# Designs tried in a protein design chat: VH-VL binders against q8kdm7. Part 1

No score or structure here was measured in a lab: all are predicted.

Target 1, 259 residues: q8kdm7
Amino acid sequence: EVNYQALVDADVKAFQGFFRKEFPDVKLEDFGNGVYALDEDARKQWKEMEEFPPYELDVEAGKALFNKPFANGKSLASCFPNGGAVRGMYPYFDEKRKEVVTLEMAINECRVANGEKPYAWEKGDIARVSAYIASISRGQKVDVKVKSKAAYDAYMKGKKFFYAKRGQLNMSCSGCHMEYAGRHLRAEIISPALGHTTHFPVFRSKWGEIGTLHRRYAGCSNNIGAKPFAPQSEEYRDLEFFQTVMSNGLKYNGPASRK
Unless a header shows other numbers, all headers, positions and changes below count from the first letter of the chain; Kabat numbers aren't used for antibody chains.
F, E and O stand for the ipSAE by ESMFold2-Fast, ESMFold2 and OpenDDE, each averaged over both directions (binder to target, target to binder). V2 = 0.75 x the mean of E and O + 0.25 x the DockQ between their complexes.
[cut] marks letters that were taken out.

## First folded at step 1 (VH-VL)

Design c1 (framework fv_cilgavimab; at its last look DockQ between E and O 0.01; V2 from the best seeds 0.00; counts 0 for: pae E 18.6 > 2, placed apart)
Fold by ESMFold2-Fast, scan of step 1:
Structure c1 (fold): chain C 259 residues (1-259), chain A 122 residues (1-122), chain B 112 residues (1-112)
Amino acid sequence: as target 1 above (259 residues)
Amino acid sequence: EVQLVESGGGLVKPGGSLRLSCAASGFTFSNAWMSWVRQAPGKGLEWVGRIKSKTDGGTTDYAAPVKGRFTISRDDSKNTLYLQMNSLKTEDTAVYYCTTDLFDYEGYFDYWGQGTLVTVSS
Amino acid sequence: DIVMTQSPDSLAVSLGERATINCKSSQSVLYSSNNKNYLAWYQQKPGQPPKLLMYWASTRESGVPDRFSGSGSGAEFTLTISSLQAEDVAIYYCQQYYSYPTFGGGTKVEIK
């Protein structure tokens, strides 16, 4: 019947083609580096941070948490294959539950299923475990499939969110991260949307700590004068699903440092 | 076609060191995740550790019995995998196999070398 | 770590008869998000390295005869040789790759 994957593949080609045309001297794979793909001075600063990465202790703490026994003797390691090298599997559409599952959602579901309390969203232990999983998954190819009508519906909800104008400033994710990508907003350079999800969680100098993609979504919503959705809400999970699909063919390269 | 050839095995005293090499050919070595698997005489198979491709971060993972004593490395320019074994114990006596793990997160082994024998004895 | 237990340790089967090897994991190796069992089977003949027979519990490796089949899900798995041939004399190992790889103790298959 309908080949939803072919429709999505056409969207991916068009989306990536936009950035190829807008930034012809940037390799497709480098868009995962955000502003550092577009600006040499910012890239120099970033390389200096990555030489002594500020998130290294968070990765070590995340590894300890990943292997820490639950009260029942199991651990987070029991819930994930390949020693936790699973960043490339997330996000995915769960056909049975009819919803997008993110890595952070899966981490907390593992905890709850084993009688443990869920971690708080956005930062702290959830970000540390996510950072560890991202670190050991670095280089896995982004290859998110959209095969069913239900998955395609979730994809389209994320696409609608991405292109819709919101908030008091009447801005969209596409307006900021496509139309204004690489442009200066005061002292900031606006990051391209392509590759936006592949480098999370991130240590942002502005945050002073590691944080998740959904923390960034909430911050961006606040910056345009829009009320943020809750972390791991259907809206943000579908948005992450759409954006990650748009990065099909790039590599996961998290955790990362950002200013 | 695909070939993995281990070398460097031999007799070594407890507490000693030995470096194994695995020469790979017939596939794009630089894209492959590589593992070492060992087999003690008359016993079963035991995974030793792995190294990811450089594009996938080049990170290493080790089984508990060898962690802190063994180091896996690779030289993509020479299509060669290495296992540096330090503080060797009698329990490390085994045939060491070089194996491919060509998929990012699968972890089953589609190609194996013929193995090289390491004997740790006084 | 995930412990893999095979039974029996050894099995003698007449030519043309069915051979069945069991493998049990200490925890489920079924990953709910993709509905795949992270379980492989290997064949090892004397003096040779292991050869991959089966992955994802029931997917036969290219070149492996149809008489080999894998079944099971979760924590209990079976490798079946429907009609044993002389060339099938070997030790068979199951392996999980749900976590860091671990192997079963092996099952020796011999002709009686």
Scores: ipSAE 0.000, ipTM 0.418, lowest interface PAE 18.3, mean pLDDT 84
Fold by OpenDDE, look of step 16:
Structure c1 (fold): chain C 259 residues (1-259), chain A 122 residues (1-122), chain B 112 residues (1-112)
Amino acid sequence: as target 1 above (259 residues)
Amino acid sequence: EVQLVESGGGLVKPGGSLRLSCAASGFTFSNAWMSWVRQAPGKGLEWVGRIKSKTDGGTTDYAAPVKGRFTISRDDSKNTLYLQMNSLKTEDTAVYYCTTDLFDYEGYFDYWGQGTLVTVSS
Amino acid sequence: DIVMTQSPDSLAVSLGERATINCKSSQSVLYSSNNKNYLAWYQQKPGQPPKLLMYWASTRESGVPDRFSGSGSGAEFTLTISSLQAEDVAIYYCQQYYSYPTFGGGTKVEIK
């Protein structure tokens, strides 16, 4: 019988090893801070910003939404254990449904199950609720398991996506976030792929608002001239699954600010 | 901060030659596709040519009006882009801008220098 | 080469009013494989180089105010300034990068 977890663990070791080699002065857990782990000036500015983080109001709004009663008297708080501190539980592979379930997916599924309309996926209330959950989950260790053949298949689909070249630029996620990690492309420093999923949702200066991981995935697709997939598509869920697995051992530190 | 600084412009007679330089900073120059765009006085913008990154072959492309007369080159060790202009014509009179392409593909130009004026006149 | 045609050549708009600039390409600049329009918009103020405003027809460049928006697909595109500000006085250019880059002739936007 194939030990799929062992296969994945080997991949994680190799993946993280790559970044540790490329950035020997960066602590493993600091990769969750993206470019702020690589650029001192950016880090200083970030620290100053953190005195009054731009996502603060979103977290507060998210808390309100999390506890807001549905028409049936329940709330999002009714759907999640541990007072809502469940960031570390997602994403996971649902063995019954045979699909990856993300935090945002779970949020909307809770709403729909209780007769409410789902949130839009990329920004707005979904990001606020996600931000609140992330905030109260800070410090949780990333520990995504891949134990079954079906889970491994989803993992491999995400892996394939991550390394596959796409779009007019013929670029892969790895093409930028591994090969060009730490380099300045135009005015932007390319963030290492390691730790990408630990700090979402993020307030991006480019957006002027808070947004979800899948919004960022779509943006990356645009950057390489590829057609974005829909948020919470199988493609992006599998990608999130793979990337989060690659960050096993790091700590969740969302929400965060990014450029 | 991304900076592009053109130099080398000036007055030249028809049939003459001129070499422009563009000093780049604030980004990984060696990975960037670089272009020249010119603008005749009081006129619109015209793409002149492009040079790809070394990793993408380092090849060049030129607009038809300048093909055979202009040569684009780069020195990655000096973060410098060049435009060698030979057999200059009066219609080559323009402000010449150094620009970046969209990463490693021909595209739009997100960063521009201030430009350097080339005047071709008898 | 793909020919870009802008209209109008000049536009005078009152402060706070909408400005609309049109751009047509001689052929479609929509790439079927990725469903992206290879079209950019620039703003150029006197004595300055062009500034990128929009790419992929409708994606706003970082730092560009929300009052700027791009629309259209295929061979017809529009740049809209929802509420013209004094600092928006400039010449605007469309540019396709589906093939070798070509620019529209520009549209001069002035305050009425």
Scores: ipSAE 0.006, ipTM 0.461, lowest interface PAE 10.9, mean pLDDT 92
Fold by ESMFold2, look of step 16:
Structure c1 (fold): chain C 259 residues (1-259), chain A 122 residues (1-122), chain B 112 residues (1-112)
Amino acid sequence: as target 1 above (259 residues)
Amino acid sequence: EVQLVESGGGLVKPGGSLRLSCAASGFTFSNAWMSWVRQAPGKGLEWVGRIKSKTDGGTTDYAAPVKGRFTISRDDSKNTLYLQMNSLKTEDTAVYYCTTDLFDYEGYFDYWGQGTLVTVSS
Amino acid sequence: DIVMTQSPDSLAVSLGERATINCKSSQSVLYSSNNKNYLAWYQQKPGQPPKLLMYWASTRESGVPDRFSGSGSGAEFTLTISSLQAEDVAIYYCQQYYSYPTFGGGTKVEIK
């Protein structure tokens, strides 16, 4: 019998150990703040933005959407326990479905199951609801379990995706966000991969709006000249699963403001 | 059942003004993006403009032929969408439809009213 | 603005036979980030408002018979009625919603 959690825990130790050695003055828990944990100028700008967070209206809209009655009298609140404070439950591997389930996937599944049209992916109302759920879930532990062969296979697909080189620039997630973390690329500082998934959805100044993790995956793919996968594809769900496992032990801290 | 009922159409001279209303029911109006789409007699469909929900910023967008002349507004307490049309031209003659984008902001129109005819002629 | 061009302008099809309506956009309406085509189809019967038939190029609206199907990607799209019925006599419009909405000129479908 194989202890898949032990295999994954060893990977987590090695992954986080890489960042501890590379950034010895950064506390493990602060990697959820991205470049703001690495760079004082970026942190200063971020603190100014957080005095009047650009996502506050999106959180308020998300709360309204979460509680809005469907035609059948139910609401999104009918599908989620803890009043919606469920960020820490996602993503997870569903053993009956044999697939990774993300928070955004669960939101739209609730809507469809209740006779409502799904939200469009990546931005808009899906991101606003996700932002509300994240805001009331702050401080929940990242603790993703990988206990079955099927879950491990999904984890390994995400891992392979993360390390695979893609696009015209022949780059991988790991090449940029591990090996070049903290360096400048264009006008940006490359964020460390550790803690990437803890703070989504994000309001990015480049977008002028709030958006989901999978929107960011698509943007990164475009930046390296690779065709993005579909939002909530198996590929991106498994990537989110892998990345979130790598952040086990950190805390969820979304929504966030980013450049 | 979602219902959209337009009113306020009629005959008006070029350069005149007219105000259309759309009464909405069967959904949470305040969360919806609303649009106006028009159809000149015997012609195709043309988007006129939209207004976002207050929670999404409440902003408006307009098609180029009407920008600066038409104003879309909403009264969420009355579940009513408005189209104020100023400086009307003969090419504004059309049936005006009230439409919804209930479930996302992506810009296709899932519900339509019956339309109200606006005729602009001397 | 994205110009939508439909062909043919008019189409006469025997009852029970296939009707094919084409729609071309002046630029791609495929959003690479979500891999979705921002293309909708509408049916407008005489004396009635338009009715949403299809969105995302190929997803049928609830209550639309499965004889209606959509296909295509990028800048070229097709609406197919696999077995034309009498109630399908209408004008059909395509519409892009990648940017500010624009509609095709319409295709009138008649039974011959």
Scores: ipSAE 0.000, ipTM 0.397, lowest interface PAE 18.6, mean pLDDT 87
ESMFold2 (binder alone), look of step 16: mean pLDDT 93; pTM 0.949

Design c10 (framework fv_cilgavimab)
Fold by ESMFold2-Fast, scan of step 1:
Structure c10 (fold): chain C 259 residues (1-259), chain A 122 residues (1-122), chain B 112 residues (1-112)
Amino acid sequence: as target 1 above (259 residues)
Amino acid sequence: EVQLVESGGGLVKPGGSLRLSCAASGFTFSNAWMSWVRQAPGKGLEWVGRIKSKTDGGTTDYAAPVKGRFTISRDDSKNTLYLQMNSLKTEDTAVYYCTTEGWEPLYYFDYWGQGTLVTVSS
Amino acid sequence: DIVMTQSPDSLAVSLGERATINCKSSQSVLYSSNNKNYLAWYQQKPGQPPKLLMYWASTRESGVPDRFSGSGSGAEFTLTISSLQAEDVAIYYCQQYLSTPTFGGGTKVEIK
């Protein structure tokens, strides 16, 4: 019988091995810092931003939203254990529902279950709540399991997405974030794929505000001339699942500032 | 030059316990994923279990015949791999090899120790 | 578990002639997403530990002579020694690593 976890572990070792070989002077855990692990000038600017991080107010607002009573007297805090320190639990494959559940999906499901309207996906309050949860979860280990055939099928869909060439430029996520990691593409330095999901949500200078991973996925799709999928679509949830698995052994370190 | 030197083998009676050690040198042990592979006298090779590097999670995996009875651990400060064997059965009689797993792919074994014989007999 | 079957159990080949060892897996060890065969070959001489010869079915380990080559895909694989030398007398094992690792029963190669 196929041992799905063993297949996934082989992929993780090969994926992380690519970055060990390509950037031998960078510690694996430092890839969570993205381009700042690779580029000295970018690292200097990042250190200046992190002295007074632009997401500070977003974290504070997120904490307020997390504890704000719903009309029924409950709050987001009612839905999340460990005082909201749950970033390490997401994303996961829900065996009963047969789908990948992201942190943002869980936040909005909590709101809807309690009679509240869902937050918009890409920015604003969803990103602020995610930032707060990430901030109090900083340092939790990435340890995403892929044990069942159904979970493995979702993992494989994400893997196929990551490696598939798309759009007018005939580029893949792997082409951008592995082969071109550390190189300049137009006005930005391309981040390495390893550790890509661990630092979200991010305040990007280009956005002028905090935004989610799926907003970044849409931006990456646009950059290669491909039509983006909707945030929290099955395609992007499976992609997040795959990429987070590839970071197994690293630590969650969001929220973060990025260019 | 990579070297792996096993020790701790010997004669033990059924139900007994034994601890094997593997002293590693010539490579960065703390980065290596390590496995134990055994070979019963006159028979083929059988994977026993593995331990990942601490950076990659330090987790262990075991073959079904030894799960719950054997424990793999490592001491990176001493460059040493261990196999604690409990509730030993006559079927566990074998030469036990300490191995490194290939750098990028899992579960192929690029370096091997000389092996240490474990005999489980009354 | 994926069962690995080697043939023949033993093989006698004249010095300088070709030796061919076959390995069959009960299930394909070709991973469709990366198009790689999770298959390795080992050489074990009497009183010595196994030595890695080949991985990814056909990638020769550093230091292994060119006379050793691997071929095949999916569930059927071959290790070929193009011109058998005296030092090649050994037992050869195939191993899959697509799932929990399993080894073939071995093929004993001797000179006739």
Scores: ipSAE 0.000, ipTM 0.396, lowest interface PAE 19.5, mean pLDDT 82

Design c5 (framework fv_cilgavimab; at its last look DockQ between E and O 0.02; V2 from the best seeds 0.00; counts 0 for: pae E 19.5 > 2, placed apart)
Fold by OpenDDE, look of step 16:
Structure c5 (fold): chain C 259 residues (1-259), chain A 121 residues (1-121), chain B 112 residues (1-112)
Amino acid sequence: as target 1 above (259 residues)
Amino acid sequence: EVQLVESGGGLVKPGGSLRLSCAASGFTFSNAWMSWVRQAPGKGLEWVGRIKSKTYGGTTDYAAPVKGRFTISRDDSKNTLYLQMNSLKTEDTAVYYCTTGKWLQYYFDYWGQGTLVTVSS
Amino acid sequence: DIVMTQSPDSLAVSLGERATINCKSSQSVLYSSNNKNYLAWYQQKPGQPPKLLMYWASTRESGVPDRFSGSGSGAEFTLTISSLQAEDVAIYYCQQYYSHPTFGGGTKVEIK
């Protein structure tokens, strides 16, 4: 019988090994800080900004939303254990449903189950709630398991997506975030793929607001002239699943600020 | 700060040759896809050609009017882009800009100041 | 190659008034897969290289004043300066990058 977890662990080792080789002076746990782990000047500016992080108000708003009673008297807090500190529980493969479940998905499923309207997926209240959950989950270790064949299949779909060339530019996620990681492409510093999922949701200066991981995925697709998938599509959930697995051993450090 | 500085322009007779250079700084040149765009005096802009990074094969593309006559190359060790122009024609007279586009797109967010090439008998 | 046609060739507008520049492509530059228009706008002042103003037809480049806006889709596009300023005197170019880059002929914007 195939040990799928062993296969995945080998992939994680190889993936992380790639980045450790490319950036020998960067500690593994620091990859969750993206380009700020690679560029000293950017890091200094980031640290200054973190004294008054732009996402602070979003976290507060998220907390309020998390505890806001539904019409039936329950709340998001009713759906999640550990006081809502559940960032580390997601994403996971649901063996019964045979699909990857993300944090944002779980949030809206809770709302819908309690008779409330789901949040939009990319920004706004979903990002605020996610930001609050991330904030109280800081320090949790990324530890996504892939034990079943079905889970492995989802993992492999995400992996395939990550390495597949797409769009008019014929580019893959790996084409940028591995091959050009830490390098200036024009004035842009390309972040390494390792740690991509540890710090969402993020307040991007480009957005001028806080947004979710799947919003960022869509943006990347646009950059390469590829069709964006819908938020929480199977494609993006599987991609999130794969990327999070690749970051196993790192610590969650969201929400965060990015350019 | 990203900087592109063209050089090598001048007066040349029809049928002659000229090599332009573009010195790049402020970014990882070796990973950049680079282009040349020219502008005839008092006229509009015309894309000349592009060269990809070595990682992507360093392949080149050219506009039809210059294909077979112009060659784009690069020396990553010197952060320099080149445009070799052979069999020059009067209609090649233009300011030649070294450019690069954001996210490898064919729009150009960084430009040099340009260098003037005049082809005249 | 995709042919880009701008109109008008020249435009004189009073300070504070709206300037409208049109750009047409010989074929659609809308990419069906991502629903993005592969169209950029540039500003060029005398003795200077072009400056990127807009990409994806309507996305403003960083540092570009909000009085500049891009609109349109498919094969017809418009650059609008909502309130013309003295520093806006320039030649403006549209450029498609759906295929090998081609530029419009330019529109000269002057103060009336």
Scores: ipSAE 0.008, ipTM 0.467, lowest interface PAE 11.0, mean pLDDT 92
Fold by ESMFold2-Fast, scan of step 1:
Structure c5 (fold): chain C 259 residues (1-259), chain A 121 residues (1-121), chain B 112 residues (1-112)
Amino acid sequence: as target 1 above (259 residues)
Amino acid sequence: EVQLVESGGGLVKPGGSLRLSCAASGFTFSNAWMSWVRQAPGKGLEWVGRIKSKTYGGTTDYAAPVKGRFTISRDDSKNTLYLQMNSLKTEDTAVYYCTTGKWLQYYFDYWGQGTLVTVSS
Amino acid sequence: DIVMTQSPDSLAVSLGERATINCKSSQSVLYSSNNKNYLAWYQQKPGQPPKLLMYWASTRESGVPDRFSGSGSGAEFTLTISSLQAEDVAIYYCQQYYSHPTFGGGTKVEIK
């Protein structure tokens, strides 16, 4: 009779407590703004970008794709309740399938169940549909449950990934985004791990286009000299699950602009 | 037309190893989610494991009786699926079928003829 | 794992008569997000690989005669052969694909 949710809640309090102690003047909810929560000049520039956000065309294209009829007359709208305002439902651990289900996974599963080809991962149409769903879901609370042993096992795999040192630089996600959060690296400020998953998909100036969280995971792996895992692999889905659990209590605020 | 042709079956002693191959044609193999399904003589069907396309992570899943002993892999350049079987037991004796499924469809629309693996002393 | 139970283990049916095969899953295989039952049916004749008959519980595979029909939802499913023909003598299997694939134990259909 193990209470797995209580174990996870203790982890969340410790993780969030680290950021509360390091950045006592930042409200918990504001960590979803990443570096813009930590630096006033960066926040001012970000607010100016939000006047004419570079992802606006991606949101409109995503809306068109969401409503585009499949050959059978249905659409993505047929698979997602509340007009598609479902970002807060993902990711979750599916108790019957015994795997973490992400929003992008659910989008492609809907397409294939209705006889359509799946979208390619990481960018393009999958990111545009994700951006539309995120846009209409802004402000939904992060409340990811970890109640079963199977869900807890997936959570622990993601936790192990997050804290493990990898690649030629022998770096971990926690080393960069906890210990070095808020520090300057050239012209950039290192983002805090808390709230990292809540603002995807993102339009990154470096990419010149909108991209998914798993594209970012691959990019981070390459930056530390580690070979990336495939998008929507069990490793990256479990990592997303763990990181999103750590943000319980924050709000989803995607899509977003980032450097 | 879709064809799946298994090979590599035979007689092996308990504790031994064997590698099965499945040559695929008539469809875009690189996009397909592939599975192995086995059937012991006079018994029912048992799923062995699956492998996703590389576009969907190339990840593998296995049934509990074979996990840790069997490995599924694919070579998209050769349109070939593999099953590496290690630490074979007498209860692994079965006809092994190569099967196709689509993403989100782990039902099996195409089956090979099967290859017999006999594990005995 | 989801356990699939078929009944009966075997049945003998006269030519032209109805054959009914039942399949029960240990938990629901209805996926609420797309309202689909992740349930398939197969036919296996001696010396041959299984042949897909039905998927999504009630969608007939191309080329399968309309005397074969699938019904049910959630955790209880039925395959019906409305008028048994000699060529239908086979073992029939249900299979869930909601989680890791699992098959029922099979139902042998014979001529009475």
Scores: ipSAE 0.000, ipTM 0.426, lowest interface PAE 16.6, mean pLDDT 84
Fold by ESMFold2, look of step 16:
Structure c5 (fold): chain C 259 residues (1-259), chain A 121 residues (1-121), chain B 112 residues (1-112)
Amino acid sequence: as target 1 above (259 residues)
Amino acid sequence: EVQLVESGGGLVKPGGSLRLSCAASGFTFSNAWMSWVRQAPGKGLEWVGRIKSKTYGGTTDYAAPVKGRFTISRDDSKNTLYLQMNSLKTEDTAVYYCTTGKWLQYYFDYWGQGTLVTVSS
Amino acid sequence: DIVMTQSPDSLAVSLGERATINCKSSQSVLYSSNNKNYLAWYQQKPGQPPKLLMYWASTRESGVPDRFSGSGSGAEFTLTISSLQAEDVAIYYCQQYYSHPTFGGGTKVEIK
């Protein structure tokens, strides 16, 4: 019988080994901090911001939303174990549904199952609830399992997406975030792909607001002249699944501030 | 012991085609990024192109003089790297080396003995 | 592409004396985020493939004698053979791997 987890673990070792060799002075755990692990000036600015982080109000609003009663008297709290400290449980492959389930998907499924209107996907209240859940989940281990053929197929779709060149500029996630990680592009340093998913949702200064991982995926697609997929599409959910598996062994550290 | 053995070189007329092979042993070929480097007689070294492992998408990249004419491929089940050379020019005359580096790097710690390709009318 | 320029094109050195080979790149090959110089040195003897001597500018490959050393940073680099031996007669190449690999033109080292 095929041991899919062993195949995936070998990929994780190779992926993380690439970054450890390219950045030998960066501890594995620090890759969750993106460019702040690499650049002293960015780290200084980030540390000043973290004294009064811009996402703090979003966390407070997210807590209120998480506990706000639905019309039926239940709340988001009724759908999630561990008091909502569940960031480390997502994403996962659901064997009955044969698909990847993300945290944001689970939030809206809870709302719809209880007669409430789903949140819009990329920003706003879904990002605030996600930020609250992330904030109370800090330090949970990234430990995504791939135990079945169906889960492995979803993992492989995400992997192929990550390496595939797309858009008018014929670029891939791997081209920027592996091959050119840590290099200067205009005024910015290109962040390593390792640890990308550990710190979402993010408050980006460029956005002026908190936003989800899939908002960032759409933004990257637009930057290379590719038509974005729909938020929570199979493509983006499988990409999140692959990227999060590649970060197995790191710790969740969201929400975060980013430039 | 790491070994890289090139074959398939020979004499070909301008505009012709050749396919080079590189048989690899002594390391896990399927995890390695592989390159071709060439050296014209009496001249220096010139990188031709590379192919990544399948884990990294199996994608290729080429030096400008050969882009569109040369194609690198791999068969992991046979531990073999290939270079398909089309539309050959006299300036493609060189010894072609199969090579690989450490940990997905582009410096080359293992080299084959090379195979000579001569493009002459 | 990053152009690599070596000097001299050739040099003759007496046995036991020091040989010095210079390499310049058209732009810095120092990657500021990891503070590493993406530069390698190769030795090539007649009729043989190149052999890796150094990487990261100054790190000696396993099995390379201590008389070989590398120095420099940014865009200027040096390979030094502290006490030339007969088996060191070869052509030496520098190579950057900051981007698409490019090689210097080579430096032929001979015994005087």
Scores: ipSAE 0.000, ipTM 0.391, lowest interface PAE 19.5, mean pLDDT 87
ESMFold2 (binder alone), look of step 16: mean pLDDT 92; pTM 0.941

